VH-VL binders against Uncharacterized protein C28H8.2. Designs and how they scored, part 6

Target 1, 141 residues: Uncharacterized protein C28H8.2, of Caenorhabditis elegans (q09243)
Amino acid sequence: ANFISDPRSMFPKMVRTKNAFHFLQYFMGTFRRMFRNKTEMIEHFNYYDDQVKGTDCHIQEELDFARFKSYFDRYTRTHYNPEIRIIFAIMTKDSSHMTVEFHVTSQSWFGFEDHFHMIIRAVNDENVGWGVRYLSMAFNC
Below, E stands for the ipSAE of ESMFold2; O stands for the ipSAE of OpenDDE; V2 stands for 0.75 times the mean of E and O plus 0.25 times the DockQ between their complexes.

## First folded at step 1 (VH-VL)

Design d3 (framework fv_ecleralimab; at its last look DockQ between E and O 0.04; V2 from the best seeds 0.00; counts 0 for: pae E 12.5 > 2, placed apart)
Fold by OpenDDE, look of step 2:
Structure d3 (fold): chain C 141 residues (1-141), chain A 123 residues (1-123), chain B 107 residues (1-107)
Amino acid sequence: as target 1 above (141 residues)
Amino acid sequence: EVQLVESGGGLVKPGGSLRLSCAASGFTFSSYWMHWVRQAPGKGLEWVGHIKSKTEGGTTDYAAPVKGRFTISRDDSKNTLYLQMNSLKTEDTAVYYCTTEGYYDSLYAFDIWGQGTLVTVSS
Amino acid sequence: SYELTQPLSVSVALGQTARITCSGDKLGDKYVHWYQQKPGQAPVLVIYQDSKRPSGIPERFSGSNSGNTATLTISRAQAGDEADYYCQSADSSGTYVFGGGTKLTVL
């Protein structure tokens, strides 16, 4: 399988976890850590074995891990009081694929509310573990 | 407008070499995986290979029939994808397409295609 | 190697519904994409991730995937829908595979 990876990223190419939920927790943990405990994580894991039922938000760009890291390095310096929500998490029956949508709200240093959606699609390799295959962002949704 | 334009196709003898180019415009070329897909006359589509983005190592992978003979490369400064074909065989005769993956939220799908360039390998 | 099987041809009357199948081992556990190709043209992505439509693709085009079979459904078939259709997926090793293609004829 093809996975997004960057040696400079906080995210490895693949993560060996017990299941998709643990992988998701790992990912969120890394995300949370980036905000230095200033983030409220609202974790509801709505598992669907069905088609993606996301928002009407159009995902504008695909990001690699390097870009992801760079973006959030800046984001964490310019925003405060972030709230991260899992909008949905969908898996195939064989647990080989997972799609997760996050909604992040925060306050900019100018005092304006800022929000965006982030969609992650991960693939599970039974021999190695889970890895992110797709990462995209949508702003002002 | 997102666009891919292939070039470099032509007639070549078996055992010969040819290099195809694909010029990209309208999107951040360097951020995307790029693929080559070919189609023999009157036949179906066949994946040839891919090259990852530089930030993901820029590594390549190839279909079994072309492995060891074809090489994919990219020049991000020129927004250009290349396919170096060596030791060409008659069965390599095909229209060669360059294509992107993930321009939309499509996983493992080829979103944008060029119009293709014809390669004919014949004695 | 992973293989996807499509019927060679499918016929549909104008205004009726066409269904093109794509079969593979446990295909329902993989994402399937569909491409339309008209003579002398490059393929066009019409369905991705089993059932999603790219921008510009009419709602008449839909897709499903379960078990060992993915299906492209074209409702209210128009003359302009006459084309070759290819299903495509990728195996766990990252190898991309296409079906053999189906020629859709609109009668």
Scores: ipSAE 0.012, ipTM 0.659, lowest interface PAE 8.9, mean pLDDT 80
Fold by ESMFold2-Fast, scan of step 1:
Structure d3 (fold): chain C 141 residues (1-141), chain A 123 residues (1-123), chain B 107 residues (1-107)
Amino acid sequence: as target 1 above (141 residues)
Amino acid sequence: EVQLVESGGGLVKPGGSLRLSCAASGFTFSSYWMHWVRQAPGKGLEWVGHIKSKTEGGTTDYAAPVKGRFTISRDDSKNTLYLQMNSLKTEDTAVYYCTTEGYYDSLYAFDIWGQGTLVTVSS
Amino acid sequence: SYELTQPLSVSVALGQTARITCSGDKLGDKYVHWYQQKPGQAPVLVIYQDSKRPSGIPERFSGSNSGNTATLTISRAQAGDEADYYCQSADSSGTYVFGGGTKLTVL
C-alpha cells in the first residue's frame, strides 16, 4: 500500500557519472546538501537506481526506493550539521561494481547526536553511470 | 482497518481544563508522529501541535496560540494520543482532530484523520 | 508568522478543469499538501508532497508547486468535488501551516 511516487518523475532525470570517485564525491556532497532544501534532496536521489532495495534495522521488510526517500525526508527534517565519511570501499577491477560503508553523524533538533552506518552496493551502468542498487542502514540498532 | 477515534470533548467554562484522547488502531502507532489540528465552527483548519515518535526523541511542538496552555503526550503501550488543555478560552472552541504523519509514507502530510471531537468553551 | 494564501472561492462548470492556488514566500522550496473537506466530515488528503496522489484518489486530481505558488488541478470536475480545499505546508524546523481554504462550487 505504498502511495509514494518517485520524485524524479516530476523533474528531468539528471545525468550520472561513470567515474567511481566522482560518483562518491557527488553522492556524499548531495547527501550533506539534502539537509538544505527539497531541490538538493531530489538531486541526491538521482544517485539511486529506480529499483534500489535494502534494509533498515527498525523494520522487518525489504525496503524499496520510496521508503528510503521518505526516511531521508524525515531525517533531514529532524537533524542538522551532517557529516558523512567512508569507512571502507572496494571496487571490481572492471569498475562495474562497488561496495561502500559510510559512517554518518548529525545533530538532532531534539538535543542528541545521532550516529549510523550505511552500506551501499552500486553498479556502473554503461549507458547511465553509477547508481545505488542496494542500501543497508543501521540506525540505533 | 486503520482508524483514529477522538474522545473527551464537551462543554467547559473559560479558565477550565479538559483532556482529549485519540485511540489508534490498525497501524504501528509507535512509529508515527502524531498531530492535533482544530477547526472553529465555520472556520478553517489550524495546526495545534505535534509529538514525535520515541525513536526521534518524543518531543513536542505547539502553535503560538496554545503554547504554555496545552500539552501533548502519548502512551505507545495503549496506542493512545492525548491533548491536555488548560486555561481554556472561548477562542479554543473548535472540533479537534488527531492526525498521523508517518515514517515511510505521506511524510510531512496528515494522511489519517479521526472524525473529531467538539470542545465548546462557553462564556 | 508564515502564511499561505488561497482564494476564498472558485467556481467550475461540470466537466471542466478547476484550478485552486496556494501562495507563500518561496513556497516552491517546501512540500505542499492538499485536503478536501465536505460539510460535517473530516478532511481527506488528496495530494501530498506537491503532486503525489494517495491510494483511492482519482487521477483527475493533480498538483504542482514552483516559485511562490502551488496549484491543485481538478480536471473533468464532478458534482461530488464540491468541497472546501486546504493547502498545507511544513518546513524542516517542524512548522505547520494551513491556507485559509477555498470553497469549490461545481456549476
Scores: ipSAE 0.006, ipTM 0.613, lowest interface PAE 9.3, mean pLDDT 84
Fold by ESMFold2, look of step 2:
Structure d3 (fold): chain C 141 residues (1-141), chain A 123 residues (1-123), chain B 107 residues (1-107)
Amino acid sequence: as target 1 above (141 residues)
Amino acid sequence: EVQLVESGGGLVKPGGSLRLSCAASGFTFSSYWMHWVRQAPGKGLEWVGHIKSKTEGGTTDYAAPVKGRFTISRDDSKNTLYLQMNSLKTEDTAVYYCTTEGYYDSLYAFDIWGQGTLVTVSS
Amino acid sequence: SYELTQPLSVSVALGQTARITCSGDKLGDKYVHWYQQKPGQAPVLVIYQDSKRPSGIPERFSGSNSGNTATLTISRAQAGDEADYYCQSADSSGTYVFGGGTKLTVL
């Protein structure tokens, strides 16, 4: 299913791209803006496949799209001033898959710093372009 | 050290054009969304428009009174923001500020401001 | 077309607490930022994201935002606090909007 865009989004309305560099720029940009409000959260999750799966080191069950969205909805209500940067990015020779590790930092309500690593595996779908298929979070591990 | 300096203001006739510049220094200009905000003499602040960082698409948005007449651009190699103003009207008379949308300590707020440049549109 | 409404002026006695309001439909669902402007000067950010203070802003400046109203509170008002104050947020289309400004007079 296609992602639903919200016309109230402050980020550019993105149809997905087949360009890996643009995908990473837009993924990180929308990640930072999702902390503003629910509209921007929807724009960030437009880069996640509906079938996205993943893990967190403290959660035994596999996470899906809805649970990732709920996790970040709660996280963005308690954390501010996000920063995200690429640690590593590796792409298959045919440019159909990539694995990217991000370092994320933010501040909590009392101004204490928080950080974690986030690993995505993205797939360059023939019809849609790059989308996140797997997400692994190393939060407080 | 961190600084925004506007220039290019002056007197112009109605219907004329003017180009403002905003020179940035002391921070990573290319990472920021840049905004123009104006203030008519004796009046309040009014948002004019912005241009996003290239990492977020580099697109522009404008307030309704200036859409179609004003164009915001940036040159990251020169750390410079521009405002091209065409078809100027007397109600465009204002001090024009450039400002940043904060990335670090004040993300989502306008945290660095220039001192402004005066544009007077008068016969 | 989202509008933020501020009172035109607020007066406070020296040493007392001033409160400046900013009203908008469902404003509590949005972040509100506050700017101080003295005559002939550029605005200065004093509160961001409803209640956070930038470095260098004294703790007597505080902010809140719930329901339809955000409030800037200045405790122990000083003569130097006399200025225009603007709230700022975003409208439903994602564009940026300022309130009309409030002139704070310290008596």
Scores: ipSAE 0.006, ipTM 0.555, lowest interface PAE 12.5, mean pLDDT 83
ESMFold2 (binder alone), look of step 2: mean pLDDT 91; pTM 0.942

Design d4 (framework fv_ecleralimab)
Fold by ESMFold2-Fast, scan of step 1:
Structure d4 (fold): chain C 141 residues (1-141), chain A 119 residues (1-119), chain B 107 residues (1-107)
Amino acid sequence: as target 1 above (141 residues)
Amino acid sequence: EVQLVESGGGLVKPGGSLRLSCAASGFTFGDYAMHWVRQAPGKGLEWVGHIRSKAYGGTTDYAAPVKGRFTISRDDSKNTLYLQMNSLKTEDTAVYYCARGYDFAMDVWGQGTLVTVSS
Amino acid sequence: SYELTQPLSVSVALGQTARITCSGDSLRSYYVHWYQQKPGQAPVLVIYGDSNRPSGIPERFSGSNSGNTATLTISRAQAGDEADYYCQSYDSSEHWVFGGGTKLTVL
């Protein structure tokens, strides 16, 4: 077995919340704060499983966690004042899986408002709690 | 080939100071958190402290027995990790290893350098 | 001060299965990694992230982590497996902590 390529050694496996509402509060709160500096962005990334996969409507290949981290790093350097709200959320009766769609807006340093949709699929691990397993982003799609 | 090589160990009197170096090669040093781990003669492994990469703030953390006496730093341009040890005590006598952090574990270790604190 | 507890020694017969345990409060909430150390040598990572093997580590080595106990399992033990084994995890402050080590003797 090979080591994974993710340089996550700064943080151990977190004990997250097993409460879906608290998870969403923490996820959205850290998302807003990640625009402040790199340390806050790392805090937000702790809510993602290391095996997270996803898509961007402008890219034909499936994206991994490293690609999303790179994307957010670039995005937070060019945008400020994020707003995030829930459009849709559904959870299994056993609280094991959740799908949430967010609408995100932010201001570009180049003088226009940007917005996109973000869909996550999260899994409630019985030991660590909720973590994002899938992320889909849609910018101007 | 990924390698870590420690140097700077030796004999020091109690209350003295010593600086250890760890030279890294074969990987992009600046992308990794780095650790210092020690092992007293006939004893187990003990984490000393670590330093995160610059991308993750370059912050340091230390184990309680060394906090305030030891300082970890790095020079990414020279691919070198440092451990500055001040106010040394006899209980600091140990082989000191540098190790690369990777996915929460320590995947690459140096050969170690012996530090002996005695009169 | 968070402690990880390992047995001081474990003996296994050649070709049999050795199990080395590592216990700590809420250990399942943190990753557990395992290191092998032979006399006069630096430690070698043999299991990371509870159950993953680094390249070059034989499939005879496996790991698990549940409840308050993590286990390193070495199946079909060989003379060359004789060594000290250390578990490593974290405290609530995200500081690294090692177990006391277990000496594995292959009879």
Scores: ipSAE 0.005, ipTM 0.542, lowest interface PAE 11.5, mean pLDDT 84

Design d5 (framework fv_ecleralimab)
Fold by ESMFold2-Fast, scan of step 1:
Structure d5 (fold): chain C 141 residues (1-141), chain A 120 residues (1-120), chain B 107 residues (1-107)
Amino acid sequence: as target 1 above (141 residues)
Amino acid sequence: EVQLVESGGGLVKPGGSLRLSCAASGFTFSGSAMHWVRQAPGKGLEWVGHIRSKANSYATDYAAPVKGRFTISRDDSKNTLYLQMNSLKTEDTAVYYCATDYYEGSMDVWGQGTLVTVSS
Amino acid sequence: SYELTQPLSVSVALGQTARITCSGDALPKQYVHWYQQKPGQAPVLVIYKDSERPSGIPERFSGSNSGNTATLTISRAQAGDEADYYCQSTDSSGYWVFGGGTKLTVL
């Protein structure tokens, strides 16, 4: 199914798990199930990337696609019950090269949940405000 | 070796208060989330609540039957976990265990438990 | 309130395979952990993350989690396996939940 026009498709599933490892596993599984291939996935998240261009928000930690699985496997093995949240994976294409970048940050689950609901209530412009608010929750502004 | 020792259990009247302690040794206590689990005599295990590490702001969560009455806290400098129990009811009678959080909320190291009896 | 459902008791003959089930609507999206408890003793973690064994747990113990049912399998059952077994997972809101427990009797 196509989720480009409705970022809220991810919202109910994000708030249903209060365990960082469960959230990351479920997010990755859901993310893969949303898209048949990497190109569809990139097109979906390029939409959100476009929404945050020119804002004060920025991604705190950058990982390329090949490194993301290594990072995830290492993180899972070395940390008992870590708290990490990923709201958007940003994927970019160079004319000569496809690069997939996953941007990861750490958030308190309880603070994240409450603040996330406040941000949702405040959305006034669906496309622009939606992307900015979700990235500011996951990544430092 | 990782070890947990509970203390503070005893007899208390309905409406009373009691504080349990759980002393940890053999691991980096400050980096571990901790659980309290109880078991009424002859009954099954029941999750009571948990407390996360300082990295997660000591966030706590409680099972519905104890929410508002029980408070979990910790003193990382003393490697000790606490359960403050207020407004005790007869249905709170149980052996109380502390346990370390392992992977994904699993509990690998358990104390031997301390009995709390709420009776007139 | 969310529940994990286990049978009250299961019987198995010496040397045969015991299977203990745990059912709940959130199980396909949540890990399941299993504990063994003998009378007067604290619980012992025997399976975590659906199918992983802690060090010291014999390979006769295995686990799976598919559909709305998780299963603890104990192969080549021994008299010393008699105990209460509890499954544990997270409900859809992220709170930890134990099943009601299953008493395993080895004939």
Scores: ipSAE 0.000, ipTM 0.508, lowest interface PAE 18.7, mean pLDDT 67

Design d6 (framework fv_ecleralimab)
Fold by ESMFold2-Fast, scan of step 1:
Order: structure tokens, then C-alpha cells, then sequence
Structure d6 (fold): chain C 141 residues (1-141), chain A 121 residues (1-121), chain B 107 residues (1-107)
């Protein structure tokens, strides 16, 4: 079962939403298998909200829909490898942004362990689709 | 093509010990959380405990009725799950199922055919 | 500890709709899975995460979960649906919990 190969085909309604909260709920609903119950899902959101809150880490921001699609196309080929984990969490307190955090625990996939934050937004241009921002954080924040 | 085959069941006296094995094949055993579920004759299903994959810390958790008496372990090099049962009681008489939890915290997607444990004098 | 309650038995006529309930405190906050068990056989997953259907399970099987009650619905019941049905949840603070099981009889 291919559960994320093209975000536009999997999440057509996200392009139409103006509310990051609705997008996040829909997105998390698609990956509810990563959570045993709704309480665990909420705890993941709270955990990452606390990790991001008040950080003064050096952040590099890159907006790249092609990289997002490439990442998830790669993930679908390795979805049976438990060392590769995608942690879906984070909504800003004011609901202005949605952040999806993923980190790779298997060096065989990227060659290195990486931590990334992706800000996913519905774009207003139907020819573009998604806007995705990649944020990398220093390990010692 | 996923298979789980239990063995080691049999008749044992109260206070005795028994070890069950579950041989897994058709998948990468080391990647999965594994569970034991039991069913007393004519009764319902009861969760016994689980063991997480090594990448998820390999920790174990147990249902209250068996906590302190039963131990779950795994040998990933042999694709085998174990249930060590000590201080057995008549109430432990049941068919014991080896169960795989699917990836991404899925429900119990594959079950073995079970092995009967009878605790009787 | 968390408890799930199911009726002991439910009867349905051929071609009619059977509804099997699973009651638990705020069960709507949890994900419910349903298993079918025929005599002498291991259980088989028929519904997971409240309402999803595994490959190979007919569309006649559906699920819902809200408030204090989850429901397994079997429409157009067939003789082959006769079995014991169990609901199951994971209580985040405790264990995997099964309901007591419901025997479905198809008349």
C-alpha cells in the first residue's frame, strides 16, 4: 500500500484549505497507524511544540516542493524499514504554521543521520501545488 | 506468506514452568513488535504482553495477571519469540497465540494458530 | 484498568444488518480494532482504526466509534459471517484491552 508518493494526489483537499489546523488533522489522519490512539498523537504534537518553543538555534530555510516529493517517494520504497522514522508533529500555538518533523535513524538511506523540519503550506497557485520549507537545526541547541 | 508457528505447549502442574516458542518466517522479524495473546477454553481473548523491536528499545510490558511470573524475550538471529511462564496457575490454562503487530503501530495483522497450555494436577 | 463491554450474543437474519457494540469510557478517544474468530481458528482482523477495512474484507463490514460506543456493522449478513467478534483498544496508560466477545448467529 503506497501511503505517500504524491502529496497532491493523496491530499487534494489540502490545496484548498486556508487553515493549517485542518490540513494537519487531515495529514495526521492519513498516518494514524503511527499512533496507537489519539492520546499518543496529541502527546507527539505537544512534545515537538515544546522542543521548538523558544529555540534560538541557527535555522536554514529552504522552500522546495520537489525535494519534499523526492523524500516521500524514497520513503515509500523503504517503508518497511523501522529505522527510518517520520515523526509528524508540531502546530504553532497560533495555528499560523504547520511543521512536519522527520528524522532518519538509518544511515543506509541518506548516508547520514539527519533532522529536518518541514513547513507545509497550501499554495494559491494551482500550477505549483504545495509549498514546502525545509529547516535544519544544529544538534546542540 | 507470513507465518508464525507456536510450539512448547502441553500439560504442566500448578507451580510449574513452561517455555513457549514462536518461529517466524516470511518477513524481517527484527523490525516488528511481537505480542502474546491467550484464550481460555470457551472464553475470550486476553492480551498477555509484548516486546518491542530492538530499534524501539526492545522493552517489554505485561498484563497485570501475569506480571512478575511471565517473561517475553526474542532472538532476532533465530527469528524466534519466547514466552517463559513461571509459577503457573490453573487460570493460565489457555491457547497461547503468537501475534505480530504491523509496522507503524498497526493492529494485530498476523496470528499463529496457537498452542494449548493446560495447567492441571 | 480500562474495560470494554460487548453483548454476549447477537442474532441476524440472512440478508439483514447486524450491529455489534463495544462500550468503554470515552472509547471515541481511542482507536478500535475488530477481529472475527471462527471455531477452532485464530482470530482475523476485519476492521482497524475504527473504520478501515483490510484487503480481502468485504464492503459489508464497516465500523464507527464515537463517545462511549464503537460499533461493528455487518450488512447483508451471510451464513459465513457466523463467528465470535472481539473489539480491541490500546489504552495509552495501560494495556491492549479486548472486549468479552460477541457470538453472531445468522438465522
Amino acid sequence: as target 1 above (141 residues)
Amino acid sequence: EVQLVESGGGLVKPGGSLRLSCAASGFTFSNYWMHWVRQAPGKGLEWVGHIKSKTDSGTTDYAAPVKGRFTISRDDSKNTLYLQMNSLKTEDTAVYYCVREGLYDSPFDYWGQGTLVTVSS
Amino acid sequence: SYELTQPLSVSVALGQTARITCSGDNIGDKYVHWYQQKPGQAPVLVIYYDSDRPSGIPERFSGSNSGNTATLTISRAQAGDEADYYCQVWDYSTDHVFGGGTKLTVL
Scores: ipSAE 0.006, ipTM 0.532, lowest interface PAE 12.2, mean pLDDT 68

Design d7 (framework fv_ecleralimab)
Fold by ESMFold2-Fast, scan of step 1:
Structure d7 (fold): chain C 141 residues (1-141), chain A 121 residues (1-121), chain B 107 residues (1-107)
Amino acid sequence: as target 1 above (141 residues)
Amino acid sequence: EVQLVESGGGLVKPGGSLRLSCAASGFTFTNAWMHWVRQAPGKGLEWVGHIKSKSDGGTTDYAAPVKGRFTISRDDSKNTLYLQMNSLKTEDTAVYYCTTGPLDTYYMDVWGQGTLVTVSS
Amino acid sequence: SYELTQPLSVSVALGQTARITCSGDNIGTKNVHWYQQKPGQAPVLVIYEDSKRPSGIPERFSGSNSGNTATLTISRAQAGDEADYYCQAYDSSIYVVFGGGTKLTVL
């Protein structure tokens, strides 16, 4: 009874794409779905480079992928109904790099609506396709 | 099992209207992007349009030949997809398939059996 | 408007290799998917994302995509492979585009 049947998971997941539009759709779609269960959360993590780095305004140390995974794991346990939208997106002329700012809203189980901004820098690797190389989160900063 | 079942096809005169339904079962319909694809007798496949899941904005997009005449909608409480066809032309005669695929991949791994729409005087 | 071009028909001898092409400008920068359709039946996905096979599709089916041409390859062709084959790609202006279809005949 705990099994989710979704045609989107019937086949092996496409790890990454070389198409910037598809990358953004996959990233945003999997971001919304990662709040549902751990399998969907792992699916979203496929869109990050394994060497991804970033910041959170409340943490002095640079965050690595393991720290972001831990952060999202904790966040998804206390929030629901995520909404994500693009504030701006800039891509280099050669389609090698992209910077995107997202506005994220979600509902806290503790009774308030949560808002934060997320900035990603993604790189279109010639062998692997688009992946997030840098993630910056601004959470009530 | 994952299944899509179309209904509502039939004979209609040029300028008429028809509404197709697609009943989904065996998967979480509310999370799925749904497409309509058509095929004229003896011809190839032609994409008609899609509707995204509500969590992905619930937006619709259409192929140029049907834009402004056809409307795609969904009722997640009934696990049902709809195609409202207005101002029908003889060129709209085709088998209409209800389809779905993984999130925004634009390939279709699940297809219904199709329903025939004939536009003729 | 983006177009995908396929040959109208391809013939292959039983047990030999069939190759069906799908041509489009810079198609190698896109993900290409392939469908098999037998008379009176709905299409069946046989290759997705250029070269990946769905569960249940034999290893004789393979795909490639580079430059301006994507290719569906069917090795050790069988009578049951007779069908129409369609390639498909995504384009930002028209969304889903299908090739015109290729009728494969196994002799």
Scores: ipSAE 0.000, ipTM 0.508, lowest interface PAE 18.1, mean pLDDT 83

Design d8 (framework fv_ecleralimab)
Fold by ESMFold2-Fast, scan of step 1:
Structure d8 (fold): chain C 141 residues (1-141), chain A 123 residues (1-123), chain B 107 residues (1-107)
Amino acid sequence: as target 1 above (141 residues)
Amino acid sequence: EVQLVESGGGLVKPGGSLRLSCAASGFTFSDYYMHWVRQAPGKGLEWVGHIRSKTYGGTTDYAAPVKGRFTISRDDSKNTLYLQMNSLKTEDTAVYYCAKGYSDTYLFEFDYWGQGTLVTVSS
Amino acid sequence: SYELTQPLSVSVALGQTARITCSGDNIESKYVHWYQQKPGQAPVLVIYRDTNRPSGIPERFSGSNSGNTATLTISRAQAGDEADYYCQVWDSGTVYVFGGGTKLTVL
């Protein structure tokens, strides 16, 4: 079964918390610079879901990029510190390729600017549909 | 037609300072990441640093050899990118290129480059 | 830190096919871009994201990326192709990484 029916389903679940430090710890813990394959990526998300259940973190299911962006816009607004800014960009090259870039900045965490970005490349194979080819995340403090 | 024109290069003594400028035209400058890339005489290309568009935070990142000594800034009203170089060392001797980066259709590649400006750090 | 390795030089006869390699650990998982630099000139993007040609770059330039090696292929080589060629990737830890460059000589 293909768990990714289109690029939007790449992020079916997101984590929300009122503690910016905890958000970064949990969020960063779910990502590596690169996944070797789709199975490894699925294992990371499943592990994360199990770890966050029953904590102060709220898992919110987001099934498309517009709702994913709305989730993070809410995080940056009133409840989670307006000094935190999340910027999300979708770059579509053609019907067979999609690139997503996601930036987070915060000027209030640890007394310095926290910045991280996540980059996802997805490819649409004729017989399989959309799959993630590349996922990386960098954090700069 | 996209154009990037660097200026401000010259001869400077070790420990000195120099400011480079890059005048951009032919595209919506404010929407793009802008980069500095250098090339020592007879050597390869080395990324120096970048500055994001204001939409993506306007933040800067630097290569390890220049961090703390170089500062990148931009003036979107003048379509100009700057590189302030302080505490210059002989190993900073290079041609410095302004390069256009990230856009909504291109990612991680440098699609246009300026002609370069030579910085020589020598006593 | 991530590193890209290129041969120092490659020679090709006029009209033949040149192949310039760029080696990196699991480079197939990264987008590879290629730049051409002629003496005294700025670099010019000739291939982006593994296989794509910018407008104005002739069809005889092509790219591939598989395993630990990306390749720039220049078919029907012309004297005007003599230049240094650089590969480049983005890596989350190292950011923007360039190969050391390959000098192409057309005989």
Scores: ipSAE 0.000, ipTM 0.517, lowest interface PAE 16.3, mean pLDDT 69

Design d9 (framework fv_ecleralimab)
Fold by ESMFold2-Fast, scan of step 1:
Structure d9 (fold): chain C 141 residues (1-141), chain A 124 residues (1-124), chain B 107 residues (1-107)
Amino acid sequence: as target 1 above (141 residues)
Amino acid sequence: EVQLVESGGGLVKPGGSLRLSCAASGFTFSNAYMHWVRQAPGKGLEWVGHIKSITDGGTTDYAAPVKGRFTISRDDSKNTLYLQMNSLKTEDTAVYYCTTDLSYFDWSTPFDYWGQGTLVTVSS
Amino acid sequence: SYELTQPLSVSVALGQTARITCSGDNIGRKSVHWYQQKPGQAPVLVIYDDSDRPSGIPERFSGSNSGNTATLTISRAQAGDEADYYCQVWDRSSDYVFGGGTKLTVL
């Protein structure tokens, strides 16, 4: 009578949502949850396209999905109590593309509050739904 | 099986205090967001408040009618959720349900499991 | 504060289709959940995220959500479907909001 036996049923692995608002709520919700355990982190990764590319202000070269997964894995091991909020969001009139800037704050296990900005560019695929195509992160720069 | 069992309800006079408990089993309680929802006799459902997991800071949020009077807490070692109700009013008369969303985000989450409820009657 | 409006009651004949509406400002931008509550019992989740069914809920139950109205649809209504039905959303300013509830009567 309940999807609790498989909580992933709330987040379809192969078919993401085509609704922009649902995409943002799922993206931000799974982002918070990935700080709890590896299974929740994998749920968040479901919202990225395999070909996602991006930058970090401290890195000289373009990053791929494997490198972003590594960064999030390390960050979630050293921080807790995340807050994520939208600074800016714009969507094309045809609901095909979206650009969103987030401000993330969290507590470091080393005794200070930490924060960073990230910008995503997401594309709404007709068969799969919204997925992140580009990710830019700024940690203290 | 997931089970939630509320206790502590009863008759209390206006201005009095009461503490409700919710015993949880069948899931990893320490990871779950826990909620209290109430229902006055013959009326609809009304969210009371929630408490996040300790990993997410253990923070609480409350509905406006109860803010400042009610306190939600949890004891993960006992798999138990609490609702401390102070300065009770006749308008607080309701069946109080313990619920969990188990989905781990703080908006648009369904209440997946409900306890049987415990009746609180505030009357002289 | 955000508000959800439901009709107080809906009647349906055995075997026919019942439709229960839930109206709210731009509710189509929110995820809507539906609960069934029988007298003296706790609520039971029957639809989540607008249109998904929990395990064990029959396919006769379906949902939709667009614009300002979400709808719970119960096809081939049975006597056991008599209950109060509540819609529910999350809102940034109001947290968790329930509709007033709709009593479904099966004739």
Scores: ipSAE 0.000, ipTM 0.508, lowest interface PAE 17.3, mean pLDDT 83

